# VHH binders against Phosphatidylinositide 4-phosphatase SAC2 (inpp5f), part 2

Target 1, 352 residues: Phosphatidylinositide 4-phosphatase SAC2 (inpp5f), of Danio rerio (Zebrafish) (Brachydanio rerio) (a8e7c5r167to518)
Amino acid sequence: YKIFMDSDSFYYSLTYDLTNTVQRQGELGKSDQPLWKRVDDRFFWNKHMIKDLVDLQAPQVDFWVIPIIQGFVQVEELVVNYNESSDEERSSPETPLQEPTCVDDIHPRFTVALISRRSRHRAGMRYKRRGVDTDGHVANYVETEQLIHVHSHTLSFVQTRGSVPVFWSQAGYRYNPRPRIEKGERETMPYFASHFEKEVETYKKLVIINLVDQNGREKIIGDAYLKQVLLYNNPNLTYVSFDFHEHCRGMKFENVQTLTDAIYDIITDMRWAWVDQAGVICQQEGIFRVNCMDCLDRTNVVQAAIARVIMEQQLKKLGVMPPEQPLPLKCYRIYQVMWANNGDTISRQYAG

## First folded at step 16 (VHH; from w6 with K65E)

Design y2
Fold by OpenDDE, look of step 17:
Structure y2 (fold): chain B 352 residues (1-352), chain A 123 residues (1-123)
Amino acid sequence: as target 1 above (352 residues)
Amino acid sequence: QVQLQESGGGLVQPGGSLRLSCAASGFTFSRYAMYWVRQAPEKGLEWVSVINLEGDYTYYKDSVEGRFTVSRDNAKNTLYLQMNSLKPEDAAQYYCATDLYDWSGDTPSFDYRGQGTQVTVSS
């Protein structure tokens, strides 16, 4: 049992590296190094706080320094049961409480964990920090990892979110301030490249899912993003535009399926990380980088949708789910709540 | 080379029983969910049963639920299908199958399957 101690925003573990994905942990291998020396620096939130301790170079520091992430962690155990009628129909008072069917119902079980790691770089308030900086860091960068554990198998799928990597701002206290480009195309190019060079180095291939409106006030940012992608011209970078507001008007989030269906082959080709007792079985070969203007609600919905597709693929691959069936309703509901909590938590952190 | 070899098919009367076996080789058997699939004359390939890696989770097509039992022995690299109370509609070529390189999971392609074993149910 991986024990996570959580506050509303900060998480740590004494036994598990919360800064690294399952895949990265596999690549790092077994090490006698202390946890803080193996961390992904991007997500080591308390690094600055422990600097003085680390500088002491005392052996005791290795025991006392625990990496902390800012973000979100939730773990749930799910049961695959297709016979569970939606509790809503059981509200007829007259149906006698069927005795809890004996615990022996051998329904498949799996553990799901959702871990979001917020970058310590450019951590700030939503309206004050947008776009890319001169170091190639973007505002509101979050790595989200969905973990599935069944018996001795651990599966992982990683996504990222972050602000559009150009110099832009939204000035004013008005409800919907117009976004503005702060620097020209040529001036932005090296910083855009710097950002994605690091991303490609880390994740091999990137599929950008840009949810910025293709019309209206947001269009200028979308156009700037596309232009930079074209100028950068990296074969490891794929750009996908999906007008979320157009497709999901009236809170029709189910229409996100249009996107997941359209990119289904890309999803399948990306694969996911899979580790058992014998070692690595599969690796994730790329990553989805999802963004909107603020990288909050719309982004969270799309990430959840993509991750659901992956989860179903993973569970079917393991034989935990039957073919040609969706997730059981109960599983789906819990899953939705987890991602909603993730979205809400990240939003609160960004709002400050 | 990946090999799947089915056996145990034959002719039975309605209500009879058969036990199919599948010998697997050329891959790590214990890392893959295994399927029984069947193809009746003039019908498409359909999944019949699936068993997870460890052998503790099983699923069945509705039409065979309660009559068929899938099991596996990972130490022997062998998959089994016990078929009881056979019906004429169960008559088909039965295949042992798995997806080794297909990761889509939604519709198993069964990229690897054996030559099959014929099950005939006739009075």
Scores: ipSAE 0.893, ipTM 0.967, lowest interface PAE 0.5, mean pLDDT 92
Fold by ESMFold2, look of step 16:
Structure y2 (fold): chain B 352 residues (1-352), chain A 123 residues (1-123)
Amino acid sequence: as target 1 above (352 residues)
Amino acid sequence: QVQLQESGGGLVQPGGSLRLSCAASGFTFSRYAMYWVRQAPEKGLEWVSVINLEGDYTYYKDSVEGRFTVSRDNAKNTLYLQMNSLKPEDAAQYYCATDLYDWSGDTPSFDYRGQGTQVTVSS
């Protein structure tokens, strides 16, 4: 029984900690403690509001404090039916029926959910600079969790996005002005390291997917990122670059499959979280960190593509999808809308 | 350690029926989707049916849909295949299989299968 506040930005649940992934909740273990005492601090947006309530020293107040995230939540029930779209295109004016057959009762069903949780650090675009700050936090940092629920099984796959963690700025987007590096390479090193030391502590291994164009106006930012990764020299970081505009010119987003095919073994080895009534069955072993310049449209398309590969693996592992078949067309269209809504919501929260 | 044992094969006339069984041990049977696969003399391995963890979702290859019914009994760690209206084309070695350690994507690996049971359809 979860209750979500549909305010276009802020979400909560009375019984479920929206700040933590399924995997982190499993790592915390079972507890009778109030939800707010077990939250992920990065995503606990009402933290400062609760200081006044905790100072009251009223022990029952703990159960009134409900963690709130800023981000996105959407939940859809989907049906595995490969014949539905062809039926919708046929017309038969001679025999209109008012009582449709409920063929969906015999087809497999699953629930898919997206939960995006925005870091409360570096809140949005209110500053003129992007990238990293002196505390190691980056602009537009969002953790997105894709959940699958079938019967008593809960499956989870998590990705992050965030600005390139160097010091840089870009004045507006009129006529695509050139981005500018604000601090030198050596001066940036400790703050880049501070950011990724925290990321490695949290996620253990990271696969960086850098979507910044390798030519033209964006090149200075992409080059700076790669140089810092090389200087940091951490074996828990894997660096992948993909020139999104080169491969996806003319809205050819199907060419993102070039990237997912090339890293397919990395995706498969990352795995995903799975829990049931008996407990934790498996865990995700790392995370993809995806960025473009603003971490909006290009990032969202690539994250959706990676998550789709995992979703099909999850559903086939459970026997909910048949072997040798892609996701049914109607399911894929709803999936695309869910991820589009995610991207639109993140964009609105970032703009301003 | 992991064991899959098929039984119930034999010789039947065209149009006849057989019921195959697969006894499983050495792993948590109810946590895995289960498959029936077959190998005919002129073909490699092909899947014929799959059943989800709970047993309420099933899929069949087009050539057997409507004639074969897969089921499972998680309390007995047993997988079944009811084969009706058998055709000569169904003659093959039948195996039960699972993707115990394979996390790969588009086509499940059938590396974990039993020794098989022979189904022969002849006049």
Scores: ipSAE 0.561, ipTM 0.844, lowest interface PAE 1.8, mean pLDDT 81

## First folded at step 17 (VHH)

Design z4
Fold by ESMFold2, look of step 17:
Structure z4 (fold): chain B 352 residues (1-352), chain A 121 residues (1-121)
Amino acid sequence: as target 1 above (352 residues)
Amino acid sequence: QVQLQESGGGLVQPGGSLRLSCAASGFTFSRYAMYWVRQAPEKGLEWVSVINLEGDYTYYKDSVEGRFTVSRDNAKNTLYLQMNSLKPEDAAQYYCATDLYDWSGDSFDYRGQGTQVTVSS
């Protein structure tokens, strides 16, 4: 019974806690407590309203406060049908709307959903800031959860994105601004550590995927990140770099497969959350944290590619897809649109 | 201990039928998609059929589609393969399998001892 409403980037549900992943909800267990008492504080955007209600000392207020997130929600029902790709090759892009279609009850069906949750901690007019702040919070921090539902099974895979957690800036003009480091390495260390202490507490293990260019104007930021990761020296962090522009030159985003192939075992070993009516069957073992300079287009492409690998594994594990085949072409087209909409929405929220 | 035990193989003439069974134990059978795979002499393993957890979604390799039918009974922890219109190229050792350890979905990393299917004129 998920209930979603788009009020210009804000979403809520009367019965479902949009601030928590499926996995975190399983860890909290069953409760008849009000939703707002169980929320993930990072994503509880209407938290300040509760102060006014508590000051009124109304005992019933707990059940009226509905958690609100800023982010993105899209839900699609898909059908596993490999013959549609053949039929689609015959169709024009402007296929007549009046052509009849049969009810497709013989093919497997599943629901896919994306839920992106933007952190409230950088909520003021400073949404366009870069890097970390003195509280250890980073700009453009978004947790994205990809959900699959089929029969009584709910499957979940989560990723995060967020600015490189050092002190840096980049002018907000549309031509080629040069990024600038604002604090030295030693001065940055405790704030970098503060950020990742919170992240490790939440997700246990992190696989950092740094998409910042290794040459040119972005190099100063990528070098600073790597140096801080090495200085922090936490065994729960894994650092991966991928030169997005080198491999995806000419808008060849299919070359992102080079990255997913190279880390395929890491993706597979991370697993994903699986819940049914009897309870939790398995859990995700860590999280991918993906960044580029602004955590927008490059980040979204890579996250979609990683989540697609997981989606195929999930559907094949349940026998909803056959072995040794990718998603049907129509499913993949809709999947691409969902992730594009996610990226566009996150970009609009970041820009203001 | 996890076990998969196949039965029902044998010798049959071309065009004949066989029904294979697989008894499962040591794991929650209803939580696993199940496969029939086969191996002919000097060849690798080839998947033949898959069935989802609930038993309502099935897939077949093109060479057997229309001739083979997979089914499962989760109450009895048993997987079945009805093979009709058998051809000499169907002769192989048939295994009941699942993806028990490697959750990539393309690997059937656990299988039983198998049952031999022989098709001769």
Scores: ipSAE 0.681, ipTM 0.897, lowest interface PAE 1.1, mean pLDDT 82
Fold by OpenDDE, fold request of step 18:
Structure z4 (fold): chain B 352 residues (1-352), chain A 121 residues (1-121)
Amino acid sequence: as target 1 above (352 residues)
Amino acid sequence: QVQLQESGGGLVQPGGSLRLSCAASGFTFSRYAMYWVRQAPEKGLEWVSVINLEGDYTYYKDSVEGRFTVSRDNAKNTLYLQMNSLKPEDAAQYYCATDLYDWSGDSFDYRGQGTQVTVSS
């Protein structure tokens, strides 16, 4: 699939619907409808721009209108090789650049794609937009899809991020302004419900991973979130709290494994989407909705960790990886860079 | 009903060869990675070899690398294990296995009845 970049933030494809996940595309089936009529409206950023064209009702419009997403797209080809010693030892200056030994065609290869789609609803600057609105939209909502392609198999795993769905703000130009609740609990209830009704309709089940600090200035937002979940009392919602700062102090991001280990059964039960030439083999039965205060760095780290667990399961299921082993170091490094780039790009877009 | 039926085991002398076969039925064989696992007396279950869906990627336990060869015929729903240069340490019950219900990829949650491999002088 040829993906084109109009800018650092906008992506389109002439042949692939970037607004829909592999699973949603499967559900929509083969259609003769133009791409722009099959899009997920949440992620169709140029919808407003094409309104005048669509109103012309010209047949050519179907060819001229290409759906554009704002977010992030990166594709990498990875090789599974457990014999490659970490290049760190080769940094002795005197070793002639050994020509990249043609990775012998004998090692397993797979393609990984990371696609993040920003919602066109309530997209804004970091401190200006927080929480839920009266339409049930949350600030800085992003759907992230990890794709793996091996031979004729396409595997997908989808996660979301978004602001805590209560009415809250962080006012001021100061570094780390104190968050404030803007509306009472009862007033917030219908809008909270509206948000998650739509989410459940789309993704069936939601596992909320709330990374908001359980102590300090952020606590008020975390408490408000939990209270709303309890009041809403929907069996399709699971709530998990993980104090990221408490566990990952000093940039110990490896401690996120504590979370992934704790929710391992949930991860495994959620499964993932799998399509081959014959059709759908497996569906993702729910989604992780991950958030912190700004849904940026902490959120990105946790999403990457969950996605890595899934990736390893997927590759093992395909027999591309052996059992009881982690990803090769080289694969892991490239993978980490991809997710880091995703996080950085979303952060820049959020800053404006 | 899902079935895995192993065959080809027997008694061989050290340095001898055996070819194991596994007939699969009751599921779409070509959509599953297949495993050979073995259990020696008083030892736990261990994986021996893995083959991907298409049959072009294979993995082996270090102790059998270079001696064992796994292959599959998806048209015949059959898995094979060629075992050469057999050692006394290779004596075990050998099972054909796959992950049918577990999506973790590490459980080998379904296996056949097995075939006995004995290596004795």
Scores: ipSAE 0.909, ipTM 0.974, lowest interface PAE 0.4, mean pLDDT 92
Fold by OpenDDE, fold request of step 18:
Structure z4 (fold): chain B 352 residues (1-352), chain A 121 residues (1-121)
Amino acid sequence: as target 1 above (352 residues)
Amino acid sequence: QVQLQESGGGLVQPGGSLRLSCAASGFTFSRYAMYWVRQAPEKGLEWVSVINLEGDYTYYKDSVEGRFTVSRDNAKNTLYLQMNSLKPEDAAQYYCATDLYDWSGDSFDYRGQGTQVTVSS
């Protein structure tokens, strides 16, 4: 059992490293080092605040410094029951109602956790922070990890979101202004490469899911992104474009299944992290990097859809779900609420 | 080498019972959900039952629910299927199966040679 402490948009644990994924924790191995010395620096939000304390090099620091993440954490216990009556129809995945978790001892149970970690680098307001910087950091980078725990098994699936990694901006924050490219292709190339070199180093392979509109005001950013991908020409990058607005017009978010079906083999081949008491069973072989313009609603919907496919595969792999069946409706609803909460929380954080 | 070896099939009259066994070797049996699947003549492969890693969760095809019982002994690397109240429509080649190479959870990409179950008067 893992304990998470919530302080508004900030989360910490006294016993669990919220900055590292299950897979990274496995790679780091067992250590007697304090939590703050084992963190993923990208997500150590309070690093600056503790700098003076750390500089003292006093042993007592190890007892007082707790890594804090900014982002989102929610944990739910779900019951796999196909005999439950359908509850109220959900009208929108963007605004689902929270329902209490149902416990049934005669049915399979699993714990699901959703952890989103915002990078401390270039975290800013929605329209004020865009694109990549000279250090290769993108605006509002978020790593989202879905955890499933059953018996002694812990399974993890990680996705990322972040601003399109070119130099671009939008004027103001009160409206959705036209995006503007700030630097040319050649000027952008080294920084684009820097960003993805770090990403590839961390995650091995990246599947870019670009949800930027292929028409209209957003097209210029999408074109710039694709051009950089082509120029960079890294075999560890796969680029997928999906016009979310075109496919999901009229709030038909279910049409995101068109995307997940199209990339199903990629999803399946990517696998996930799986550890048990004996050690590592499986590793995630890449990540989906999902983005739209602001990396909020559209991104959240697509990430949730991909994660759901993975979750079903994971549960089936464990024999917690039967084959050829979707997630039970009640589970699905709770699951959707979790992701909606994730999206909402991140959105609020983007607003400042 | 990974192996699944089924046994226990045979000829039985309607209403009779059989107990199938599957001996697994060459992989960590306890890390895999196990399946019983069957293929009747001129029919496709269908899953019959699934059991989770620990053996405490089971699922059955509707047509066999209440009649079949799947179980496993991880210490013996063995999967079982108790089949009671057998019907003519249960006649098929029965396979022990698992997902070894695919991770979709909906495929039975690895299975044994199978054991024949015949139900006839």
Scores: ipSAE 0.913, ipTM 0.974, lowest interface PAE 0.4, mean pLDDT 92
Fold by ESMFold2, fold request of step 18:
Structure z4 (fold): chain B 352 residues (1-352), chain A 121 residues (1-121)
Amino acid sequence: as target 1 above (352 residues)
Amino acid sequence: QVQLQESGGGLVQPGGSLRLSCAASGFTFSRYAMYWVRQAPEKGLEWVSVINLEGDYTYYKDSVEGRFTVSRDNAKNTLYLQMNSLKPEDAAQYYCATDLYDWSGDSFDYRGQGTQVTVSS
């Protein structure tokens, strides 16, 4: 797929619908319809700009209307090479430094891509856009799709992030503001339900990963979330809490493995979307919905950790990686940079 | 009915060669990475080689690299292992395997009956 970008934030493709995951495109099937008739409306950012053109219903207009997303796209080709080493032993004083290379005809290779799609609803400033609105939309809602491509196989794993869907705010930039609940528990119930009814309709099952601190300033928000989940009582929602700051003190992000180990069976049973030349091989069964207070840094770290577990399973399923070994360190470093760029881009779009 | 049937084992002298075959049926062979695994009497299962779906990416355990060659023929649903320069420590029951049911990636959850490789003078 060819992808064009107009800036850091906006992306389009002439031939591929960036608003839909691999799985949703498989569900829509083959069609000669123009791209804009098949989009996921949540991510169709230029919808209103083109309204007058599409309302004319002229046949030629359809192929000039290209859907645009706001979010992030990065694509990397990686080589599985466990023998990439420092140049220390092979360096000489009079030779140029050996540059890293991705070109190696004998080693397995694969393409990895990240596509993040920001919902056009509730965009805005960090401190002014929190929680749910009366239409059931949440602030900072982003669908992130991680793609693997090898030969004719395309594999996809999708996660979402979004604000805790209660009515709350966190006032002011000047200092560390305390969050405030703006509506009572009973008043919030129908809007919380409205949000998750739409999510369940789209994704069928959700596993909520709530990263809000369970003590201190954030506790009021975490407690409100759990209470609404219990009141909603939907069997298609699973609720998991993980106190990120307690477990990852001192920037020890490897301790996120405590979470991924604890939910490993859930991750494995969710699987992923897989398509080849013959069509759809399998589909992802549900989705992770991850949040912290603003759905930025903590959320991005946890989503990257979950997606890494899936990527290693995908690559081993394809035979691109050997059994009983992790990714080569160079591949993992590039993976970490991709997810860091994703998080930075989402942060800039949210902060303004 | 999913089946993996190994053949080609036997008795060979040290330094000799054998070629194992594995006939697969009951599943879409070309959609599965395939493994050769072995089990000696005193040891658990040890993976020996893996080959990807298309047959162009292969991996070997260090102890056999350079001596063993895995290949597959997706048109015949058959997996092969060419074993050269055999050593007494290669003696084991050899199984054709795949991750059929458990998608975690390291389970080898389905294997055939195996074929015995014996190396003795």
Scores: ipSAE 0.697, ipTM 0.903, lowest interface PAE 1.0, mean pLDDT 83

Design z4
Fold by OpenDDE, look of step 17:
Structure z4 (fold): chain B 352 residues (1-352), chain A 121 residues (1-121)
Amino acid sequence: as target 1 above (352 residues)
Amino acid sequence: QVQLQESGGGLVQPGGSLRLSCAASGFTFSRYAMYWVRQAPEKGLEWVSVINLEGDYTYYKDSVEGRFTVSRDNAKNTLYLQMNSLKPEDAAQYYCATDLYDWSGDSFDYRGQGTQVTVSS
């Protein structure tokens, strides 16, 4: 795919639909319709800008209207090599620049892409927009797709993030103001349901990963979320709570493995999208919806961890990685940088 | 019905060679990474070699690296393992395996009946 970046926040492609996942594209099938008519409306950022053009109903408009997403795109080519010593050992000045060992064509290669799509609904600054609205849209909703390409195979794994879907706010001039519930439980119920009905329609099953602190100031929001889940009582919703601050104190992000290990069966059962030249091989059967209070750093770390597990499964399934081994260190480092960049970019966008 | 049928095992002297074959049927062979796994007496199941879908990427257990060669013929739905310089520690029941149902990448949930490899003087 040829992806173009206009800025740090806006992406478009002349040949690829950045608004739809690989799975959705497969479901839509081959169409002679222009790209803008096939888009996922949630992520068509410039829809409002092209309204006048579309109203002209001129065939020429189809060529000029390019869907733009707000979010993040990064593509990297990775080489699976377990013999490469960590670059840290090469930085000793005394080791003669060993000629870049021609990465012998014998090592497996794969392309990884991260695509994050921010919803055009309720786009705004994090302190001004929280929770759900009367249309069932939540603040800071982002769909993130991890793509792997090997030979003729394309694999995809999709996750979402978004604000806790209750009416709440966090107003104040002080650092870390106390969150407040704005509406009662009964009043919130239909809007909560509306949000998740749409989500279930789109993704079939949802596994909620709530990272809101179970103690302290955030607890009120976590409790409200759980209560709504219980009241809604939908079998297609699974709720998982993980106190990120408790487990990852001191920037021990490695402890997120506790979560991924605990939900490993769920991850594996969810599967992922896989297409080759002959067609669809596998479909993703659900989605992880990850949230914290602002759906930024903590959320990004957990999403990256889940996605890594999936990536390793995918690569092993393809025979690109051997069994019982983790991703090579060099690959892992690049991968971490990609997700970090994703997190940073989304954070900047949400901050305004 | 999915079937994996191994063949080519036997008795060899140390330093000898064997070529194992696995005939696959009942599934789209070219869409699955294939594995050779082995189980020695009183030992657990261990992977020996992996080959990707297209046959251009291979992995080996350290103990067999340089001595064993895995290959596949997708047109014939057949997996091969050339074993050279066999050692007594290579003696085991060898299985052709693939991940059909688990999808974790670390399981060998489907395998054939196996073929016995014996290495003795």
Scores: ipSAE 0.896, ipTM 0.968, lowest interface PAE 0.4, mean pLDDT 92
Fold by ESMFold2, fold request of step 18:
Structure z4 (fold): chain B 352 residues (1-352), chain A 121 residues (1-121)
Amino acid sequence: as target 1 above (352 residues)
Amino acid sequence: QVQLQESGGGLVQPGGSLRLSCAASGFTFSRYAMYWVRQAPEKGLEWVSVINLEGDYTYYKDSVEGRFTVSRDNAKNTLYLQMNSLKPEDAAQYYCATDLYDWSGDSFDYRGQGTQVTVSS
């Protein structure tokens, strides 16, 4: 599919519904209905404009209307090659970048894509973009889909991020203000439940990964989350906490591997969506819901780490990567840049 | 019922050649990457070669690269290993394998009975 960018933030495709994951598209099946009637409403950013047109136009306009998302799209073609040029050649000012040759035609190739879909709900001022609202929507809610394409196979792994779904604020626009709970535990319960009832309907099972600091100023928010999870007592929720700052002090983000190692079986059992020309081969069984205070940098690092574990499993399952080796360094560097670009784009959209 | 049946092993002199075959049944062969693994006496399993679903991407352990060639015929549900320039250190029980139950990658959780390769003079 072709994907078009209208600005730095908005994306559409003439033939593909960008609002739905590969898995949701498979669940909807084929239909002669226009694309806009099958969208995921959470991510349908041009909904208001389309409604006005439908009210005033001929019925055939429905088939020309395309859904638009706000978020991020990046697509890269990667080559699995463990014999890349040395770092010395790359760093030389006189050495040109390598070009593909016949030997590069022997190496396996795959496409990787990231698609992030920002919820259109809670798009208000940044000072008010915390927690849940009375409709059960959370601030900074983004669904990120990582896609792998090899020959006729399409693989998909999906994660979500979103604010802790209690009523809270972080007053002012100065750096690191104290967070404050705005509603009591009992008053919050129905709205917390409302949010996760919809999440369970959509994703069936959720693994919550709470990255909020367990000590200091953030503790009040993390404690409130855990209390609500326990009160909600839904067997389809699993709660995991990881003190990101304690484990990743001094920007040692490789220590996120402590988390992915600890939950490796959960990651593996979740699997991924896999389709080919014969149809759906398997589906992702649940979703990771990841948060920190604003669901930006810490969240992005952890989501990238989880998605990398899945990517390596996917590529080894297809025989595109050899056994017992990690992703090639060049592939990993591009992967890191893709996820960094995702995080930067989400951050700009949240701030604006 | 899932089955993998290796054949083609035997005794060869150093520098000789053998061609191993693996007949597969009971699963959709074309949806699985396939492996050759081997086990020498007093050693654990060592992967030797892997081939992707379509057969166009292959990998080899450094010790056999250039000497061994893996291939598959998805129409016949058969995996092959052409072994040339055999060395005494290649002597082992050879298995065809796949990740049938554990999709975490490189688990080799299902193997056939194996076929013995012996290299002596």
Scores: ipSAE 0.705, ipTM 0.906, lowest interface PAE 1.0, mean pLDDT 83

